# Miniprotein binders against q9h3h3, part 150

Target 1, 235 residues: q9h3h3
Amino acid sequence: EDGFTAEHLAAEAMAADMDPWLVFDARTTPATELDAWLAKYPPSQVTRYGDPGSPNSEPVGWIAVYGQGYSPNSGDVQGLQAAWEALQTSGRPITPGTLRQLAITHHVLSGKWLMHLAPGFKLDHAWAGIARAVVEGQLQVAKVSPRAKEGGRQVICVYTDDFTDRLGVLEADSAIRAAGIKCLLTYKPDVYTYLGIYRANRWHLCPTLYESRFQLGGSARGSRVLDRANNVELT
Key: E = the ipSAE of ESMFold2; O = the ipSAE of OpenDDE; V2 = 0.75 times the mean of E and O plus 0.25 times the DockQ between their complexes.

## First folded at step 12 (miniprotein)

Design yC65
Fold by ESMFold2-Fast, scan of step 12:
Structure yC65 (fold): chain B 235 residues (1-235), chain A 85 residues (1-85)
Amino acid sequence: as target 1 above (235 residues)
Amino acid sequence: SPELIRWKIEMLLRFAEILLKRAEELFKEGVDPEEAKEYLEFVLRLLRMAIELAEKLGNEELLKRAEELIERAEELLRKLEELLK
């Protein structure tokens, strides 16, 4: 049950990563081009497998915006996978600490804030805000899923370089809120994605390290951030 | 790297086989043929990706494994399409 769900999600993630992406790359494209690009490719209209009636006729795995300072480092994913297979075979306990250590050893450190929104104006508006924050330098990299065949919720992913750097994770949350985002956010390290640790997993691990909820009160606009591992409020 | 490409092919083939077995199970149980068809369409996509990578790698064994799984998936898809017409 758990294994099937995790492997299905991992397969979908791999396929999306391997299909072509629509990218606004601020390293090579002037910021003045962003608004036209966002109007051309609203995520609620871009289809996963292409449609003559949509902005794309061919498959699109992700719609992404790269910041001026973007320098991708996925680490040693192959070494991580080999170590994971060895760990599962060894009978050693599989815990958040063990996964964290595997990630550090293999330099697979990136993570992401996730928000899930239904297709429509609110999704497109949220994505535009995030994209502008990336191009302006408040965030490093973001992507949004295209509209699925069945029309379920779409996901916006906002990446940070190092999930073990709590301050960096919290700074990204603040920048997301400053961009006008008010929905629930959850933070997931990419190592969990590579190893198939999703909502339903056989080790019963929580795949979310942090949750962020918008606050309307006070003089500062911000959020309440919960450390899921310790069940402790950080703000 | 060639080793990374090989690892990707192995992962695609593993995912395809797991999802194909699930589609076969749904068909055998007579449960949700439309969901089974969706799994098979996705399996075929994963296998086509595996074939492209296996051809780039020049690995005939991996190419043959992918082709074998495609044949199996296409046979089940034809049966499901008959149910759904």
Scores: ipSAE 0.608, ipTM 0.880, lowest interface PAE 1.1, mean pLDDT 86

Design yC66
Fold by ESMFold2-Fast, scan of step 12:
Structure yC66 (fold): chain B 235 residues (1-235), chain A 85 residues (1-85)
Amino acid sequence: as target 1 above (235 residues)
Amino acid sequence: SPELIRWKIEMLLRFAEILLKRAEELFKEGVDPEEAKELLEYVLRLLRMAIELAEKLGNEELLKRAEELIERAEELLRKLEELLK
């Protein structure tokens, strides 16, 4: 609350996606340039709307790193939206399973692990670890939000190409943990974003499919992963 | 796709209208003019994005809608800036 509504937050997210991005693209840039790029654009110092005191004078929506094999495919979002309207008017139950089938039918399969960190050294260090994992091929693509004018936590998003590929989702979690990340991770499929499913949705659905918690001296993978939709432990 | 871009423009315009209405309500009630100004600056940013996308798409109707909202927002911004002096 406090001046922000769900509509305002959704508008901010959409604006960020459409503003310019700072991108390290490993498909066209030598890996040897990554360390200099990370030093030039630490996410704790890059400001959302630009500032002479920051690395950017112009607005930045996202700071991203693309892996060498990155090949974006958003699927048939238009067909997904039409089918979603039909589902809502049909009176049929709206469940994680029906949304999953909608996403599969329209090839809207990407999803992401999310982590929220306060601006500072720990954020910059975490992002550098993720970026190196992407450039080295352990992860496919990632992005991090710039610093908001009012402060607050920033988000790192680590994408997988298919949220229905449970092994791929778990392998991404393992790679994130191997990069030294120990905070809470939540996984959200992009289909939920396109359909406007957030924390407070009218269908009372959990907006995350998976949750990962780091365990010191725990499993071989270093984390406990829960399937939120089915309430089943995967590790 | 052109349809996805059109949907994004429509959503930007919708959000801009909602936030502009809130800024207008704050101004009318004579409360929190600094918050109203911040909302208007953000509204203008959303509308500039909508204009860029509408120009790229070649959609004159969406471009006109964005321009009308910019005019409305700029008028309110001038009034708020005078009040905040």
Scores: ipSAE 0.026, ipTM 0.493, lowest interface PAE 5.9, mean pLDDT 83

Design yC67
Fold by ESMFold2-Fast, scan of step 12:
Structure yC67 (fold): chain B 235 residues (1-235), chain A 85 residues (1-85)
Amino acid sequence: as target 1 above (235 residues)
Amino acid sequence: SPELIRWKIEMLLRFAEILLKRAEELFKEGVDPEEAKELLEFVLRMLRMAIELAEKLGNEELLKRAEELIERAEELLRKLEELLK
């Protein structure tokens, strides 16, 4: 991670969003075709820039599954960018609270639970579980990164439509856990992605709002969800 | 929307310039030439995306800025490839 900057991470994210995606769209494709599609495009084998030995010969930015009820709404990203430039030049403090208000004002409300996994069976199995939950209607939409040229961990992103809706964020966490996912999850609002807020950001902000840790047994079963910005346990 | 496409071009150009300067610095210092080349190849990819979008938008100023940066990046790539031979 020391070799990457927030700008480099933001640039890579933008490039991936702009490259072609492999999509299973449950709005137009029967659910019965999902298992064949997952077998054809396991994320551990799909390469970022294409390779004769992989399922893809051309670049792939993301592998995605859209639920039947999925309705994309990015909000006013242009207005958000203009307001962000104004905020940076204003001298006002840049905090999670001011970014939240910017997001609300410009209706840039979507966010995502993130899980990072090494290429291999566990990644492919986790993605298959998430994809089935999306097609069955328990989650709205999800995507997973292809395998990078250098390897490294891949990311599964599970989206919710409103990061300010705490109950909706927690419900998505529950659905992820019900799909068999036990690894660490972190939640990032898309406003942070659009504004380039990553691990090594210049404003020293925590790049995620929530953290979910799986726990079974004892008196407190299920996910432990922490609001990282306010250091408050939600569950 | 045309304004969203303009914003995407401006962001691609901004990122490309920042990373190009970093690649130029790595070349000047003689540190990690292979990493510098990989970074530069990514910069060129972003610049080609910006050119395609600027052409679709019909914005001559953004197209010219992208073309100037790609020429600068391609010159550095030629120097790095020669160094790595």
Scores: ipSAE 0.517, ipTM 0.841, lowest interface PAE 1.8, mean pLDDT 86

Design yC68
Fold by ESMFold2-Fast, scan of step 12:
Structure yC68 (fold): chain B 235 residues (1-235), chain A 85 residues (1-85)
Amino acid sequence: as target 1 above (235 residues)
Amino acid sequence: SPELIRWKIEMLLRFAEILLKRAEELFKEGVDPEEAKELLEFVLRILRMAIELAEKLGNEELLKRAEELIERAEELLRKLEELLK
């Protein structure tokens, strides 16, 4: 039952990646067009499979904003999967350290800060803030899920190039907070996504590496970041 | 690359088989027919993706596997639609 849930989430993620994306690409589009694009495609109104009454009549997998310096590098995902199958067959322990080593070996280093919000004004406002930070160069790339048929929360993903670069991960968190985001954030390396490590995984691994909570008061950083696996404060 | 496309097709087919089996179990147990139908509609979507990729790759074996799973899924969908009406 646990494995089924993780496989279903993995299948949905793969399908979303393969369906068309709505993209604002700052590498080829003037920044002055961003506000009109955001008004045309608020994530609370864009539907996953299309609806004549929504901004889209056809399926949309993701709504994304690419920064001026964005250069896609997914690494060797195919080689990662082959190595993962071999590891599972070997009977060796599956741990965060083992997954980290597979990711490094296959150059699958990207990761993302995740925030989950209910459809509505707060989601659209948060996405607009993140999108502006990407276009202005404080973040590299971000995407947000469209509204699902069943409803439920939508996810904003803010990517960093290398999950092993702790400074880069923390700098992205700071930029998210500077954009006005106050909700809980969790950080997930893409290697976990590709290998199907979700909340209900059969290896009982924590599906995220870091947690960021908004901090009121005198903190210049604006957040407290925790390493979930080692229970160590990073800020 | 052709190798990456092949890997994607094989992953889609693996997911489709697992989810289709789950939809079949729900139907057999007579529990949550609407959930089974929604799951099955998703299975058909990912199988259509697998077919498009297999056609682009020109791989007849993968195309045939996807078509067999679609026939199985469509059979279950007919039964579920009859049950829900």
Scores: ipSAE 0.632, ipTM 0.882, lowest interface PAE 1.2, mean pLDDT 87

Design yC69
Fold by ESMFold2-Fast, scan of step 12:
Structure yC69 (fold): chain B 235 residues (1-235), chain A 85 residues (1-85)
Amino acid sequence: as target 1 above (235 residues)
Amino acid sequence: SPELIRWKIEMLLRLAEILLKRAEELFKEGVDPEEAKELLEFVLRLLRMAIELAEKLGNEELLKRAEELIERAEELLRKLEELLK
């Protein structure tokens, strides 16, 4: 939307990460409890800062599902931030390739497929499909934003371990499509999130690496995935 | 990690100041005061998070910086609430 800045989006992301999360952890909770948990915490009804009328009275940053094999690895975020400050001070060009090298050097490799949906039945249904895929082992971990105070679109994030692993990124896309998701997906490496690369960034970088569009016929995986930087279809 | 906590505080303070300046600009220009107030409420939330982390880290300098920005934000909030009456 007009008026959002990269700094505003970065601030919102930091605040959400620091606030409490509602988590279904398949490593410690039996899969049979998932449907009841989804019914208790539909993302269209969970409010960002709490509301007496919502399932939560306290702030919620994210609603998340962890798969049975999920093992978080954030890498060296401190080293990444120091290197980023040095890069900006150096005056060297800031490009997707330079950011990729920073991420690899500091082992900040995770990334995510993003889908943006309006609050309501379609969002809740999409999230339920993703959550089941995570608990069943087709995806590793996912989260969805709570409803904002003003009722804007919400985001579902589906994570992969390594954004440089094209096969893994494409396998996640296929699993999302198999879960019944037909909307536009875009893929963003977490390094971009940590460094504040959003739509209106000062370096004019595309904020996502890949996009996936649903295609009913002619696609072996049910979608077309494009490398946005190189304008090349991936297979 | 104390270094990661320090980085988070510094980033929160930098982002809060940028957004606070935007809220001040909106107020000065007479642009949507409801939007400016909403942005300012978010700035105050970021600053309170920074204070909590600065207290845990035991860093008095970062704590003072956050408190100074809160005073500035609360002054603007008083002016916006007066306009929105």
Scores: ipSAE 0.594, ipTM 0.876, lowest interface PAE 1.0, mean pLDDT 87

Design yC7
Fold by ESMFold2-Fast, scan of step 12:
Structure yC7 (fold): chain B 235 residues (1-235), chain A 85 residues (1-85)
Amino acid sequence: as target 1 above (235 residues)
Amino acid sequence: SPELIRWKIQMLLRFAEILLKRAEELFKEGVDPEEAKELLEFVLRLLRMAIELAEKLGNEELLKRAEELIERAEELLRKLEELLK
């Protein structure tokens, strides 16, 4: 076993969200400053809890880039949480469909494409490509985890506004591929994060809705996207 | 929102208690003392976040619960540090 439970993963995610973030906000910062910012804060060198030998002396939860048109809408998270408690108390089955309906009812619709990469040049290069796509308007917002331990993988998250909008999810995948990314991508709705559903959850739910695999010459998009929940090829 | 802050405190306390129990089990079994210490340091971080939010919210019940858990975690950390000398 890897020594991480669903609760431990959820706790780490919550702590990261609450700690300070390093943010390049294209709504207030000129795009010409991006390259210098990326050089100052390469994800492979930024440490989770700060280190005199790293770019940061204080804890950093996430490194993020906000696009010019980025307008966050978290929906009614309080209503979602109340409805979730009621659902669990009711004894009604917990299924992907019931979670999807709760998310729609409470407008908690955002989701993200995830990629996991080892610390090093490939991670920093991939992040730079994603960050430029965000600043250029091809993607809305993205973040990358800092380095928590030597040899452990870091995650890049690329957000979309609505996980039920398949076209929007697919367009984000296309933009990620156009940025030069070739690794496996998995898509997770934020509703799963708010409800504490990670791998090894008690309901045996798969938190991944879509997966994308790179395919050279096989499609105009450069990838094949599968709907994991319904086992349907989308491209 | 005060309700959202209250929920965050409750989740931090829930996670801290679950992970603290795991650290206590590791200590009792004499297994992976360095992992237990690292886990306790993370638990203390979660509890300090909970305390800051509880003070900001002005909720004395949540503050007291967080303080009880931090005392319990600090006691275990002291024992573990003595063991690791």
Scores: ipSAE 0.658, ipTM 0.901, lowest interface PAE 0.9, mean pLDDT 86

Design yC70
Fold by ESMFold2-Fast, scan of step 12:
Structure yC70 (fold): chain B 235 residues (1-235), chain A 85 residues (1-85)
Amino acid sequence: as target 1 above (235 residues)
Amino acid sequence: SPELIRWKIEMLLRMAEILLKRAEELFKEGVDPEEAKELLEFVLRLLRMAIELAEKLGNEELLKRAEELIERAEELLRKLEELLK
């Protein structure tokens, strides 16, 4: 039964990736067009499968903003999958360290800060802040899920190029906080997504590497970042 | 790449079959037919994606497997719709 939930989440993620995306691409579109685009496609109103009452008549998998310097590199995902099969067959222990090594070997280095928000003004406001930070160059790329037919929480994903670059991960957190975001953030490397590491996985791995909580008052950074796997505070 | 497209089709078919089996179990148990129907609608969507990719790839075996799973899902959907009336 545990495998069913992980497989369903993986299927939804794959379907979303394959369906059309609504993209503001700062590499080809003037920054002055962003506010109009954000007003046209608020994520709380864009529906996953389209309907007459939403801004979209067709299915939308993701709403995304690409920065001026965005250069996608997903690495060797097929090689990663083959190596994963070999690792499981070998009987060797599956740990954060072995997954990190697999990711490095196959150049699957990207990761993302995640925030989950209910549909509404706060979600749309948070997304607008993130999108402006991307277009202004403080962040590289971000996406937000459309509203599901079930009406659950939506997710904003803010990507970094290299999850092993702790400084880069922390810089992204700082930029998110500078954009006015105060909710809980968690950081997940894409290698975990490709290998199906979600909550309650069979290997008992923490599904995220870092957690960021907003701090009021006296902290220069504006947030407290925890290494969840080792339970060590980084800031 | 053709290899990446093949891998995506294989993943879609594997996931669709697992979710279809779950929908079949829900129907057999007679619990929450609306949930089973929603799951089947999603399974059919995954299978249509697999068909589109299999057609582009020109792989008849993968295309046929997707069609067989669609027939199986549509038959269960027909039974659920009758039950929900």
Scores: ipSAE 0.437, ipTM 0.800, lowest interface PAE 2.0, mean pLDDT 86

Design yC8
Fold by ESMFold2-Fast, scan of step 12:
Parts: sequence; structure tokens; C-alpha cells
Structure yC8 (fold): chain B 235 residues (1-235), chain A 85 residues (1-85)
Amino acid sequence: as target 1 above (235 residues)
Amino acid sequence: SPELIRWKILMLLRFAEILLKRAEELFKEGVDPEEAKELLEFVLRLLRMAIELAEKLGNEELLKRAEELIERAEELLRKLEELLK
């Protein structure tokens, strides 16, 4: 079966994480400088490997905004990886529940809301809204991919500290919607990213835990959130 | 930590080998030579990252493994560039 796509996506994610990032860090930079920074580095124009005419001459893995209270905690990723290798050789079934248990045991709890947008004004506008929400304290941290050499959609990632904390996941969704975002959102725990679980993975797992759909003229919340793993509506 | 650096090198080498094998298969089948070339350019990037980390770690065995994969990738890239003329 075609496990190659998942491995390729995992390789690209690792390379992006290791390449330099363009960061607006609200812990050390005045909020008044955000608008100028956003104008200098619109994600639709920042190129993955640097190009003539782009804002960057060198490779950029991610464009990120850190909130004032941002405190990174990836947990025990090394222990998670070792346990994952052991699980694969043990013959035990690999299920969402098993991965959740592994994540909890190794304190790899962070996750992110994902939105995929084509390069252009709508992407840049969405990113600006998210970045302002981070700097203003409604969200903790976010990043957006640069424009790929081969083109295609770019992704905005909005992080939460704990994918098992449904209230925190829902609060992040509300803040994203309040920023004017109307597209489909999906939530992916970082444990899936670290273990290379993308579409067409060899274990046939759904790569997302939650889904948020905008409600046109709907309820006061503005979106419906579904727990995809348990098929339970949260809103 | 040295352990985290070693893990990153091993993951980069694993990804590079998987993508390189895919590029080799595309070349042998005579299918999607532009895709194979793009994969090889990315493989070389992953391997350069692995070399930088292996040098920092001082691990000659991992450095040698990365260099061997680079030679293999560069040879295939040379053949693909001739095909794409």
C-alpha cells in the first residue's frame, strides 16, 4: 500500500522544523511592531527555500508568532519515539486509544488546529487575524508554512497545550472563529505529527481528532465541533 | 541533548533512504522524471542536515552513512539530468 505519502509528509515536516523560522515573539517584542512585521513577511510571499523577489534570501521552515505567556513544552519526545518503536515490534494493535495512552505516558500533550488555504490575500488576511489574537492573548502560539517551491496550499497551525483538554481545544476554536476564520478546521495532536501519522499512513488511522465547521446563520457559537475519534458532537 | 541529536540524524537518514528508493524506482520505470529529480533535491537537503548534525555530534559512522547516501543520490541525479535534456 502507499505509505510513501505519509513518510514524505513526515520528512517535509521534520525539515521545516529544523530550518530557520521567522518569529514574532511577543515575550520580547512590543505589540506595536506586529503590523509592520506582518507586512514584511506575508506568508503568501515568503518562499520555503528563498527566491529572488521574496522577502527571504535563505530557507524558512515556518513563520511563527509567540504569545506573551508562551512556554514551550514538547514533553518526552525521545521516550515517546522509543515506546513507539517497541509498540510496532510488539504485535499489539495500533489504534487511536493506544496512541493517546502513549502520549499521556510521555507527556506529549500539545496539539493544533489546522487550516489549509491557497496562497493569496485570504491566507495573508487569515494569518494576520490569528497573529493578532496570539499577541492579544486569546491564543498562545501559531505558525504558518511558507510558500512551497511546487506550489499548493499553505497551512496555519494554532496550538493548544493539551489535546485531551476539550475545553481548551474549544476555546481555541472560538478564538479562531472570532478572528473571522470561516474555513474547515481540523485538530491534530502533536503525537501524530511526531510519529508520522498523516493521510495514507500504514496503520489506516484518521490523522485528526477534532473537526470544526463554520455555521452560516447558525448557533451563537458560530461553529460545530465534532470529536472524530468517538463520533461525538462537542457543540 | 546528544541523544536527541542522534535520534534526529537517524530519522533524517531513514527519510532520505525511503525517498531515495522512491526516486530510484521512478527512474527504473521511466516514470515522472521531474518528480524523481525534485525528490532527489529534497533527499540531498535532508542528508546535508544529517551531516551538519553528525559533525556536531562527532559521530564518524553516521557521517559516513550520510556521505554514502549523498553519493548514491548525486549519481542518480546526474542520470536524471541527462534524461531530462
Scores: ipSAE 0.671, ipTM 0.905, lowest interface PAE 0.9, mean pLDDT 88

Design yC9 (at its last look DockQ between E and O 0.62; V2 from the best seeds 0.57)
Fold by ESMFold2, look of step 13:
Structure yC9 (fold): chain B 235 residues (1-235), chain A 85 residues (1-85)
Amino acid sequence: as target 1 above (235 residues)
Amino acid sequence: SPELIRWKIMMLLRFAEILLKRAEELFKEGVDPEEAKELLEFVLRLLRMAIELAEKLGNEELLKRAEELIERAEELLRKLEELLK
């Protein structure tokens, strides 16, 4: 019901994208330096705008780790956005299927698992585990939001390169769980981000494609993953 | 590309206007003046980002829209800061 909250969060994310990032890039930085970097820049203490006493003196939009095999490819975002505008003026229905087709046509296939955690030790511990998984090659790219003044929850994003590759998405989920993460995970294809489509949007689209819930026991993966677009369980 | 930069400016302006209207509502109600101030500070950050991009693009229309919103936001911020003294 509350579209203002979704658009406010989207505005904050866009502003963060445009501010400086703190990056550990395994392609150019030895893995032995990771632990010191994590200790210097815990996400619960890195402040969004460089508050006094924080490890950063300047604004930080995101804290990120790039894996050694990371090969950035956002696809044809310009063409995607142009086709999206044309679709809106065409009078054709806008559905999850049309978004999926636009993403495939323009090769904007990346997406991310999201987890939301309160500031503190649990967040810093989860981030450290994810960052190590990235540097060790089990994950490709991850980022975490810095501490906001109001003390709200922070987000860790773990990227995959193709939301249509269900096995690859499930493998990323498994790597996240192997790092000790037990909270709810939601997966959002980047096509929704590039088109500015958020929860409570006018088209009633659900930007969350997959949900992952940690199982207390049972499966070899330790997760129960639901495809929300097709209402089917993948695990 | 110029089209992508234009789109970013348009989104920044849309977000700024939404948040500015919220801050104006809070001010008129006389409720949560600190929240209204925080919203305005964020609105001004978005608008300054939009101005930077609009200047880089050389787009006078978008620059004018951003400057109009900045003027509204700064006037309201002055009123709120006086109230919070």
Scores: ipSAE 0.497, ipTM 0.841, lowest interface PAE 1.4, mean pLDDT 88
Fold by ESMFold2-Fast, scan of step 12:
Structure yC9 (fold): chain B 235 residues (1-235), chain A 85 residues (1-85)
Amino acid sequence: as target 1 above (235 residues)
Amino acid sequence: SPELIRWKIMMLLRFAEILLKRAEELFKEGVDPEEAKELLEFVLRLLRMAIELAEKLGNEELLKRAEELIERAEELLRKLEELLK
């Protein structure tokens, strides 16, 4: 019954991925053009389904910035889906460890740090900081959701290549903090997104692996990171 | 790949059917007609995406399935719009 929320979130994510994206691609566009692009497409003003009064008249699924070295690799998503169906049919427990192994087997390794912010200046400022870090090479790629018609918070996603590389995940967290971000961050592997693991999922899994909280002056990395599945502090 | 496109169509149809049933439930219970209408508009969006992909794939069965769900969704939308006036 509580799975309906997870299915709705999964459907929205799929629709957003399939709708057009607004992209600043640092592989083909000079970094000097970033500030003008950010001014043209502030995420608090870009609407999900288009509006003559917004920067876009047509639907936008995501606003994204690709770093100069960005090379997307989604792995074997079809193999992952087939194995997922087999796992569910097998009756074996569905756990973070089982999903991790499934992801490794099918090379579906990417993941992302998530931050949720209300539409407004703070969101636009945070996104600008993240976008500059991507273009300058401190982060690889990032996206931000457009403003939904029903309102609510928007999400900034900052990607890493390999969620099983704990050091790489923590390095991305440090780079986000260095960009001036102080809000709560959570880390989600893309395998969870592909398999529809969101809040209130039927397997009762925490939808994120890590949580990062800003720590002023107490740590060289600027944050405290928690492993949410095991409730163990990493920093 | 054709297999990935087929998987996307099947997932869109699955999500659309789940959410359509939820919208039908809300209508039958007389609860949150505005929420039901918004959900139904999203269902129609998913189904239009499915149709576009099914046409590109050339899969007549999946296309017909999407068209049947659209007809069902449009019927409910007509009832909800009348109720909301």
Scores: ipSAE 0.711, ipTM 0.913, lowest interface PAE 0.7, mean pLDDT 88
Fold by OpenDDE base, look of step 13:
Structure yC9 (fold): chain B 235 residues (1-235), chain A 85 residues (1-85)
Amino acid sequence: as target 1 above (235 residues)
Amino acid sequence: SPELIRWKIMMLLRFAEILLKRAEELFKEGVDPEEAKELLEFVLRLLRMAIELAEKLGNEELLKRAEELIERAEELLRKLEELLK
């Protein structure tokens, strides 16, 4: 992906964040209603703009599930941005370590595992597995993109509270694998999104910190996780 | 929070400006006018969202910036629509 494509995708994601969400909130809704909700709003059929014949008549940005322990905290995003602007003007080197420190200082620590799947039964099944894991407390929060007009791949995002907590990131990977997900996973901190750092950026920063590949017959974890910054396997 | 709203506005405006410039380039290069139109319609959507948030925040400066970009985008859209007729 070129820089423009990455920015366009980021803009689409932001626009989706601003549109209405279809949410199952386990804090207020009984877990017994999850299956009916999943059947009503399968991600492969929910359309981004509420196309005729879709389960939704209005635009939907995301389909989301909130777990019992979910508490939204974005940290000091404004302070983060101000510090980032000051850093850019200072001429100091910008490294992944620099961004990590900025994130810690301003408490912008959220991140997410990402998986891309084609529309269809496999996507809906994967989403159902993730949604159940969230409701059961194995994961905190997840969302999936609705179907686009062109039928492109949909993305499932599974969040963690702290991208600097390696154990927490790995635990989420394990929970995703336990839910039956076998595709490639990539982990991205939200701080990169807040700072407008996408693929092919001028600083050559990689917004993907971790990659997880499914392994058949491997360790109890069922995945191989690569630290991309250090090019080291963590599992 | 007001700070989060401000961030959202700033990001929307940034994306709108980047994508608007791209739409203008596509138009000048004679690329498929439908592609440029779709991109421009998305730009206008981003800008409308920015306006709504700027109004909510009561930020006249950001509102003015969004309106200026809308005028530029609508002018390009008009030109594209004329080519597609």
Scores: ipSAE 0.619, ipTM 0.881, lowest interface PAE 0.7, mean pLDDT 91
ESMFold2 (binder alone), look of step 13: mean pLDDT 88; pTM 0.870

